VH-VL binders against q9vpl3. Designs and how they scored, part 85

Target 1, 224 residues: q9vpl3
Amino acid sequence: RGKINIQRPKAPHYERARVVAVTQPKYPELPKAKSCFKTRAERTQQQQENPYNEIIAREVRNWLDHSRLVAFFHLSSITADDIFRVRVQLHKQNLHLKSYGSKIIEQAVKNTRYEAIVPLFHSNHCIVFSPDPEKTAALLRIVRRVPQMVLLGGIVEETMLSRNQLVAYAQMPGLHAVQAQLVQTLSQAPGHLIQQLQAHQNSFVQVLDVHAKNQMNEETPKST
Key: E = the ipSAE of ESMFold2; O = the ipSAE of OpenDDE; V2 = 0.75 times the mean of E and O plus 0.25 times the DockQ between their complexes.

## First folded at step 3 (VH-VL)

Design p6 (framework fv_anetumab; at its last look DockQ between E and O 0.02; V2 from the best seeds 0.00; counts 0 for: pae E 10.0 > 2, placed apart)
Fold by OpenDDE, look of step 4:
Structure p6 (fold): chain C 224 residues (1-224), chain A 120 residues (1-120), chain B 111 residues (1-111)
Amino acid sequence: as target 1 above (224 residues)
Amino acid sequence: QVELVQSGAEVKKPGESLKISCKGSGYSFTDYWIGWVRQAPGKGLEWMGIIDPSDEYTRYSPSFQGQVTISADKSISTAYLQWSSLKASDTAMYYCARHYSSGWLEFDYWGQGTLVTVSS
Amino acid sequence: DIALTQPASVSGSPGQSITISCTGTSSDVGGYNYVSWYQQHPGKAPKLMIYEVSNRPSGVSNRFSGSKSGNTASLTISGLQAEDEADYYCSSYDSSSTPYVFGGGTKLTVL
């Protein structure tokens, strides 16, 4: 029995297509009740304050508070399988992909420093969390291969960054690298300073010696 | 050392509920996914599903979707597989396995298995 | 049941090389390099022998090797030993249905 390709079902044989077309229950066009066209966003809004929402909101807060890297993504027509693949790849890098309802996010960030992120969550979205800001480059590398994930922005070291800023951050040398460079630069500075200080001292001593020698020569009376 | 320890063998009747466990040790439990694999007597391996213990994200094989529930309690480093109503056809060895981090969907460590016998 | 195709059984003498095939489709074995092989002794849990077509985990003998051509992956066991007698299962990522699929298994007998 041929693997039913659910993603690209082979057009049924003409005869089968006819049978399917005829046997498709013509469901009476349900009156386009305005209620059926509720966007997933609208459906999520009607989710009754489930006591569980508070728990989930707390979880979101916990992730936000303990993450040094947070990235926000819009999901455009992504399949469950695509999400799975991305999630696996991210997980290997200790990057945690999560998806929460907009209401949960709102609840989670209400009256917090993160409240500014609420406008980012008007559509299908996901969040990637990491305790390591150095993983930003890895994150972007992975996501670049996933056109369905659109970077909206992020939080790095408690600072909100735009998409462009996040990309720029990922291109920067790691903090450790910068620190190492700074240390190297600072370590070289004292040596130079010492050399300069010593050079001045040495020159001063030389001048004094010359002066002393000249004075000694003047004090030697020509014993005629 | 990484180890997955599963709960003991179960003998049940059709219609009964069952929850078996898989406890991970020797590693960070939330850093690896846990999969469940069924093996009927004398048969091959069947992938049932997988869970990310960090947030309880789950994926099921289509054959097992709605038939079982996979869950995890990260506080005690334990994954679960449960049935609401067992069938005779559920008689099998059930393995939990850790998802290998260096690969894609391979399992590097396995539990010893839990034999579930469902007989009238 | 969507399974990868393996021979039911293979046999070899000690010291010989044997190959077990695993045939899939373009949505699994042929589409990705995410083929794994597991060894299972009677009454024991499976053991990962090969991952990503040809990589060996730590502790796995170099007698085990993996390859892939088209939609067919192969496990080769060189220098066959009595301890190699076991069931062998291939697995692959599958993008068309279940994310993870196993082969039907191959019983290896060492003569």
Scores: ipSAE 0.291, ipTM 0.654, lowest interface PAE 2.1, mean pLDDT 84
Fold by ESMFold2-Fast, scan of step 3:
Structure p6 (fold): chain C 224 residues (1-224), chain A 120 residues (1-120), chain B 111 residues (1-111)
Amino acid sequence: as target 1 above (224 residues)
Amino acid sequence: QVELVQSGAEVKKPGESLKISCKGSGYSFTDYWIGWVRQAPGKGLEWMGIIDPSDEYTRYSPSFQGQVTISADKSISTAYLQWSSLKASDTAMYYCARHYSSGWLEFDYWGQGTLVTVSS
Amino acid sequence: DIALTQPASVSGSPGQSITISCTGTSSDVGGYNYVSWYQQHPGKAPKLMIYEVSNRPSGVSNRFSGSKSGNTASLTISGLQAEDEADYYCSSYDSSSTPYVFGGGTKLTVL
């Protein structure tokens, strides 16, 4: 018997409540359904457990410092099964999907060269780490099939790249020197890319063309 | 050489707790996931679950979700399988195995197995 | 319960070829190219023989081959040898709530 009337009282009419809330002075008010808060002892115990956040924040800093590829994603609602499948596909490519709370990320990057990434974590998020920046193309191929994951940007060889810059990087050949040169070029003002490519007497462009054709042949066998 | 060494055989009574171990050596422990596979006497193989030792991310088979806990301690390169309260039906050989990164969820290296016997 | 259907036993003579079947549904064997095969000798841990339908790990004899047609995967052992006598388990990804399932196993006897 303890169902609709006792267990779930009907909420006040929303339209009326909304009008009243807008017209009244704003001030802190305790939720009517919650008259009990954590005791001082419980709050103290919770604060004593805060050192675990520093351990996890240190783990995040270690990932950031030792990964040559870091990609940031907005993560929409996704099932446990679907995210597990993505983790398995990424792991096969030495890509490590991690999810950390925004407060832990902020704590990890505060007063570091990575502090600029904090705004990316104001909504639901996940991060992919790899010691191998050549795996950027594999990452984008996998994530292309996961509409719940939206690429925001990344860090390659300690250089912050936008979504479009990271996509451009993925088209590059798997030669470390060539990829490092591209990262430096992509971080500069428009036009510098052309200047640097010309300075290399089209060698860089030829390698990119060969790489693009090889990628096309692997993804679309019917391409010439 | 890559090796997974499991703890020795256990004989327990129903209701007792148990934690068995799987120590990896000869490779970077945090670079590979570790799975657990059960084989009951006279039965086939059952996938129990898997763990990423680098962040302790776990995924369980629905049959074992809530029945066991998989954990890892990367400082000593050891994975664990734990029961809070054993049942007679938990009597089985338990294998730990390293995920074959070139495959989907296949295992390349296996421990020798830990025989768990639960009887009154 | 057995997730994938295998014959309980198969037999062959040295030098012959035998085939072990593994039958599932469109949510596992039929839907994905994530079929694997394991060999288990008595008292030993399993050994990965085939992954992703037809690929062999390093160190596995080319006498072992895998294939798939519809909802049925097959392991073929050519040039049968006495050392091949073992239990063979197929496995597959399952797109339902279970990410990895095994077949009931097949006992291979070399006569």
Scores: ipSAE 0.667, ipTM 0.841, lowest interface PAE 1.4, mean pLDDT 80
Fold by ESMFold2, look of step 4:
Structure p6 (fold): chain C 224 residues (1-224), chain A 120 residues (1-120), chain B 111 residues (1-111)
Amino acid sequence: as target 1 above (224 residues)
Amino acid sequence: QVELVQSGAEVKKPGESLKISCKGSGYSFTDYWIGWVRQAPGKGLEWMGIIDPSDEYTRYSPSFQGQVTISADKSISTAYLQWSSLKASDTAMYYCARHYSSGWLEFDYWGQGTLVTVSS
Amino acid sequence: DIALTQPASVSGSPGQSITISCTGTSSDVGGYNYVSWYQQHPGKAPKLMIYEVSNRPSGVSNRFSGSKSGNTASLTISGLQAEDEADYYCSSYDSSSTPYVFGGGTKLTVL
């Protein structure tokens, strides 16, 4: 379980509805008004006029720093009831569904190795965070029933994975297999990860064609 | 090679029960949803419902909710469509079909169909 | 829950281009890019021809193309051939009550 940094210092009252507290007992967001994702216009306005942009950016950094699993999705139009049901299902698995504006993401990852993720947030999106990388299979099972959420890729144990690599990771048989795969992936140079993500910035359909564009996959031997 | 093989044609009387099957091979059965589609003689395609074989999550068309039961046995890679009490109006061809890819909502492979005839 | 509207029949001569329409609503064709097209020859199971509005699966001729404008999707068959004579169905994701709806079907006759 992860705690967000905003909860340790008390948030101002007018921002309380926008902060998700990860505390005990579990209180999923049940009312429709509280469980609705913000519209595109509301997200843009929040980026420009929120007096606590640094606090929100620190929230994103805290999620990135303390989540061993991060998954990025393109989000099509979805009803408030449907997204609420998905959010509840994910929360039961310690999977936390979030959405942030691109300016906030840019501020959070500036001068970090994660700057390459910013273009993913220029379209309608959502992110799933979790401290539990073994929950990747549960994540993919839940979102299979949600055609509005299209997987773009993710981060596991601070290593960026393509869509196909994340799906393959989810099929691993246990923690030892996960640790072995991640040790192999972590030995990969960070520059190769950035290059692969930059190659897939345009279309979520093109993520499925990784084989044609990224013949040097993060695990491909380069000795020839 | 992906293949969906359905059970053979059935001739039944009104009020009888029936369970027809759809066996998937050549792929990981639990990674894809299976849908059932009805086609009455000379008529179009009607979506009946879908099952995720991995956890048996099902969703029915409102027109078929409570009329049929969709189930699966993942240990033998088989999905089922079941009636507790057949009606003459159930006379149709029944297809099972698989998603092309998870989350894309198209049916890429179809079974050969099972003709069910219900008459007295 | 809303059926997609297709013309009952369309005909064309060999070599012509023909277009089959599929009209829905904002809850399906208009709201999402998950329109598919299926070809069905008599006595055979349907075959996927187009998915996600305009994509062709492997083995489908590039004579088949798909598009969408507003609440109406279209299947276009160029260079019409005798083997194209079949029934054609559109389908779409639908957010209103069911995840999947079919059109009523269109019989294509090659003259």
Scores: ipSAE 0.007, ipTM 0.514, lowest interface PAE 10.0, mean pLDDT 76
ESMFold2 (binder alone), look of step 4: mean pLDDT 91; pTM 0.937

Design p60 (framework fv_imvotamab_arm2)
Fold by ESMFold2-Fast, scan of step 3:
Structure p60 (fold): chain C 224 residues (1-224), chain A 122 residues (1-122), chain B 112 residues (1-112)
Amino acid sequence: as target 1 above (224 residues)
Amino acid sequence: EVQLVQSGAEVKKPGESLKISCKGSGYSFTSYWIGWVRQMPGKGLEWMGIIDPSDSYTRYSPSFQGQVTISADKSITTAYLQWSSLKASDTAMYYCARHVEYSGYDFAFDIWGQGTLVTVSS
Amino acid sequence: DIVMTQTPLSSPVTLGQPASISCRSSQSLEYSDGNTYLSWLQQRPGQPPRLLIYEISNRFSGVPDRFSGSGAGTDFTLKISRVEAEDVGVYYCMQGTHWPYTFGGGTKVEIK
């Protein structure tokens, strides 16, 4: 239906690294001489030392470090034209749709605060980045029209949020201080992103209920 | 005001390299794509390709893939169109244009540069 | 690539009289979202192209109301209700529904 505009089909750094990778073997070749000396583990390690993957992984780390809003999606089968249309709408709102292989994401986030996101990327996926957390509502409005993209969760102001928590955050656009308090409260809860996507739904709902009641009564919620 | 200003006319010989520029001003340069359009003498418009200045992602029309290089430098709000080796058939007027989205999917190229005339003759 | 065919090649008109330009695409320009990404551009002699109409019938800012667009699917029309001297130039339709974007061959509007 839509105008098929090439606004942001793929990350530029990812495309540059992919061009380099295409002109060179994606994985380093083992030396033909004395290859029989190497164990399977040694060969696997050498093949994993792909310099092109590290370049792309650095791009992923830069996006994560410089974005205050990161949203993770499962991506069902979708045409190039359809996903491109979505990229155009997102780009207008300073929302940047990126797709990376699971190995590259794992390499990018290994030994970082974001390592917990790796399990989200074992299937077809994409990520939306933005420096502006106020764009969460715009993001969800756009994605609601794209049934092939299923929201899994995200990171807002360095706090991992479940799908339901992101939806709740988006529904409070006029209450920045309340949104910040909710994000801060959730950051005190221990656990991995996968556990947070499941276990903290009830605590988030409870925080919203307490805040709503205290707001109506002109009193602030008790904080610890 | 919002405008795109292109570099001046060029006269080149076949085999020479060339890089022409398109400088944006009066708007957030990285928020819009820049497209390049060719117009051969006395002919119509043809689409060459487009670049996202925020990360230098480019995409080319199949007819121009491998024929030209599109690039951008966001620090000086300038997009570029480059040839490694010019041919007489590259003689044309070249326009840059800003890609805008008005309301979701309402897309258009609303601001155009004044054009750069490139003449290639032996 | 989607082929855009414009008729006529040239349209001589008397000042103050109407002009009509047709554009036909080789494939439907209607996308799955219900929108049709057809634009009309004006190029006056020695000038760069100027956006007149986007998405079939929406006038761009500053475009006089004597310009109107209509159509659906594969057949589109640009109409000028009262041609002024400043309207002399070449008019192009453009599709943005499928990559690569493609232009019509152009229609020259001139005074007879």
Scores: ipSAE 0.000, ipTM 0.420, lowest interface PAE 15.9, mean pLDDT 75

Design p61 (framework fv_imvotamab_arm2)
Fold by ESMFold2-Fast, scan of step 3:
Structure p61 (fold): chain C 224 residues (1-224), chain A 122 residues (1-122), chain B 112 residues (1-112)
Amino acid sequence: as target 1 above (224 residues)
Amino acid sequence: EVQLVQSGAEVKKPGESLKISCKGSGYSFTSYWIGWVRQMPGKGLEWMGIIDPSDSYTRYSPSFQGQVTISADKSITTAYLQWSSLKASDTAMYYCARHVEYSGYDFAFDIWGQGTLVTVSS
Amino acid sequence: DIVMTQTPLSSPVTLGQPASISCRSSQSLEYSDGNTYLSWLQQRPGQPPRLLIYKISNRFSGVPDRFSGSGAGTDFTLKISRVEAEDVGVYYCMQGDHWPYTFGGGTKVEIK
């Protein structure tokens, strides 16, 4: 039986008695998910070094050819638990979340009808594929809860749609045939669609740049 | 050339500490996870854990949780595996391997280190 | 943990003959994104493991055409159409779908 010896020098007693697990709350390290896509520099190095590029490009072509719904997203860093939850929700709706480098996308769609999508993938991105275009509404409901995923546009029934056109498509109730007709109507000027999608992406980047510069110029910027 | 180069063989006594290394070159080190694999003499391969060098986030296999520490120093593109107190049962070949990511969490160990032989005997 | 089971070959392989290596998982390896992250690794005597096949059937760069993978769900096969002397070694299947990642026990390929 012993007493706690309060009179002993604190440093030696502290060093011998210190047990972090019982004296302080311990927060377990949470898994940090890798972004769906690396930074531009990391993408370039990864694509140049990785022998999988051509093999994965073939996989991408297969997904594009067999999916009636393809949605393109900008993706920011997200936790492993959050992306796992998103993938589970998407999978229940037959929605498949994939990430590919810009060079892989370029190799996959080169000399195909999808070649025009390449400019969309110069930033961090991910893609959702589905054989079922009626799942567009479910996709947007799920993504609304994921601020790290920003819709850029997509392909529905082999027709390129801007973000706003895809949102409009998702809001239309009814039969698949009616929805397909609406897709054709919404894409009356297909020649400008890629420009619109790229412009939205570039405008988003410009807005972020202006916002960052405005925050830098503020007297008391919000840093939290 | 993409490669992982591991530190040399070690001979230790039970109770001693040890830290072995795995140095990456020829690629963006922080863009890939590094995994550690144990192979006991005459036995198969078993996963010990993985680390994301960008933030040092680590995940251990249940059998190795608390047995070893995995760490990384991205400034010198090196991952580490360490023991505070070695046991004879730690005698094994240890490999590091790089994780390839393309489709979200697509996983393949494409580049492997040459291995570090650790011998622990009295 | 997912248990990966590999059966040993019944006998050493004759040079130039085909070899088939079986791998069975204790549960389905289909990931939430619809893919199956089943890989095959080759370990030659005294060498580190080398990736041969990923996602069931995709050959890694530099891997000879004589290697092929197949399977779905819980049953997977690695085939060597014509075994060469350099194919001697231990072959491991590995799942990367679920943590912790697990290896099969290995299948030794020896030449008679």
Scores: ipSAE 0.000, ipTM 0.405, lowest interface PAE 17.3, mean pLDDT 74

Design p62 (framework fv_imvotamab_arm2)
Fold by ESMFold2-Fast, scan of step 3:
Structure p62 (fold): chain C 224 residues (1-224), chain A 122 residues (1-122), chain B 112 residues (1-112)
Amino acid sequence: as target 1 above (224 residues)
Amino acid sequence: EVQLVQSGAEVKKPGESLKISCKGSGYSFTSYWIGWVRQMPGKGLEWMGIIDPSDSYTRYSPSFQGQVTISADKSITTAYLQWSSLKASDTAMYYCARHVEYSGYDFAFDIWGQGTLVTVSS
Amino acid sequence: DIVMTQTPLSSPVTLGQPASISCRSSQSLEYSDGNTYLSWLQQRPGQPPRLLIYKISNRFSGVPDRFSGSGAGTDFTLKISRVEAEDVGVYYCMQGTRWPYTFGGGTKVEIK
């Protein structure tokens, strides 16, 4: 009881859209003196707050509630044209690649069973949704050709799975009952899965920072 | 039992064509890449290329691009390495191996075929 | 291409004694996901290569615990704690971090 997708809902249309993130200036978190007077900038920011984020957050909740497969990826630098081609390839398999800001994801999962995933989105990320968990194998085959997308983990039939557990699930026969039993067996292993995913995320951030520093100090890397 | 079984030894003349095979069994053939490795007599190992059997997507090492063709037939779980025109310098042992490349997988080139010896001499 | 350099070229060792093989890469093998895709392979005379170790230090299934791997970045080591007669062969390091994948030149382990 509690399948993410009990009935197959109508999927949202896939759209080629470029989203530009706008960041508003913020005041120091710990100011030297507290004041009850709101500055002009603070009032302007409050007036410009729009409900758009809540609309997108509801869209994210809908995807989570109606998807029996959700996969989380770190996304390295990739061109708009390259990600568009990947999105089209995934869409043909009923796999929907979405990218949302961390604030919107936090708003979407607040007070839900998915709240534990928030730490996965502290860096550049994307999510793949599908109503069909049997598409996990197709997802992994497509993504292994996209080195910019690094699998962090996912949710299959409402069960959190690590990267290796998702790979194991993908290699099972296409019999749904057998796959569901494997998911249950894998998830019973004590492993603090969220902590493991967070540890990998932190390791990846460290590697990314080291790599970025090395890239700055070296001539443009030769493509191999 | 997971295994890769390669075709038998070949003796050819320069200019002849050749196609050798690597048959997978005991696993989901389309879930793994198949790689081809050359070992010249008394020398070390060289990657030639890899193929994804699910859609026949290939990647070649620069030294082998245009020299060989890698293909696969998923209906019979078999990968192939082919030459249109052999040279004496193609004399070597050829191995196939299975692999999962990216997305944080813990797999490596874990299962290897027994090898196919190709001898090219006039 | 990433160049993999192995030392020594050959390692004669007394039965029961340890052996150590070094592998150095021309570039860091640490991938953006935090993993280092360095493997060690064993090739016994007349046999195909056999995976011993993957991701620096993880022993493959069925590999004896006398084999261990270590290292980071560009410098890696394979150690055999006590060499047995069956360990005679050529050992290769391999990187899977960047395409094309590349092998080290090999180290021949032989009994003296």
Scores: ipSAE 0.000, ipTM 0.454, lowest interface PAE 13.8, mean pLDDT 75

Design p63 (framework fv_imvotamab_arm2)
Fold by ESMFold2-Fast, scan of step 3:
Structure p63 (fold): chain C 224 residues (1-224), chain A 122 residues (1-122), chain B 112 residues (1-112)
Amino acid sequence: as target 1 above (224 residues)
Amino acid sequence: EVQLVQSGAEVKKPGESLKISCKGSGYSFTSYWIGWVRQMPGKGLEWMGIIDPSDSYTRYSPSFQGQVTISADKSITTAYLQWSSLKASDTAMYYCARHVEYSGYDFAFDIWGQGTLVTVSS
Amino acid sequence: DIVMTQTPLSSPVTLGQPASISCRSSQSLEYDEGNTYLSWLQQRPGQPPRLLIYKISNRFSGVPDRFSGSGAGTDFTLKISRVEAEDVGVYYCMQGTHWPYTFGGGTKVEIK
């Protein structure tokens, strides 16, 4: 059960180390040092709170609340000139590219329906907001020329969509009503699958019960 | 349903011009690249080039640069492959295919046309 | 240009037996963000090509689970766990990592 490549110390060296350890004076741990460490960590955390972060977090919440399209991207290394070009192209389509720090996003979405997005922002990222969900296709057309922006997923009409679901929404060659129905269908698919799996589990239990009853009836058939 | 429908077979003589088409339906035409692939009789697949129908930006494979023209008309959801002067070596099956590329995601050809057979002989 | 080399050129196989196709690239197909854009296509006799696998191992919609892809860097494999009559055709690997995109030379899967 141990690792094959572990080499143990030779007996003379081990014996010497053991004797030194046994005769070493024992010093009690200072309770106040342990307590001070915890208090220090807590004070450090409290001192790191920045009122500016709360103001910007409020701005992020406002963008989320007033946008019917929100798309999340991983952002690889990109020059200021290149990102500016992308912002201009997006702005023409009423698409607004924003970058916020991970802590600010966490503060903005904490205890909201959007809290699930936090893991998407542990590395370099950006978000595109729009009040117009029909601009999803325009968004994807623009970003396909920007290899540094990698689509992670989004929110359309207050519904969380994966990358593939958002791409499927953009492909819909239909009216707003048809697109809204597609969003609902795509967002409900995982839930429906879970319900189907639970139904199959219940059906299997019922089949086992019926089988047991049939076995009992075969053992004790009626003979009138 | 998503589909790409190509124009019918062509029989031409060397030196003649030709334009074949690939019509997309059932999807947002400008959201996808359209690529053209050549398959010579009894041989494998060769990438010719790709076009972005949203702005007609085109990339050609080096072997086809200057030998063909790829274009698209987004108003009728149709891409084109054109020769100004055909050669016998252009005899092949030509396929169009839809290609997905989003922000560093290169995918593959996910939807293919049925093919257009071009025969060039004297 | 990236050269894609497929082996074997031809793979005769008995119905129900497994088949394996190898694809080797002249340089690494790993892209930024750690993704590898290696795809497998099937072409049945007289039909256009059909996407089977994308990004090494992801099965495309409607593709049977007997098809699987694996590999990394420059060496990739397509496996068919139990070959069926409908699997007869030519299989191609394709790289989408660098322009120009390039195909392997093809592997013909035959029965008997």
Scores: ipSAE 0.000, ipTM 0.427, lowest interface PAE 15.7, mean pLDDT 75

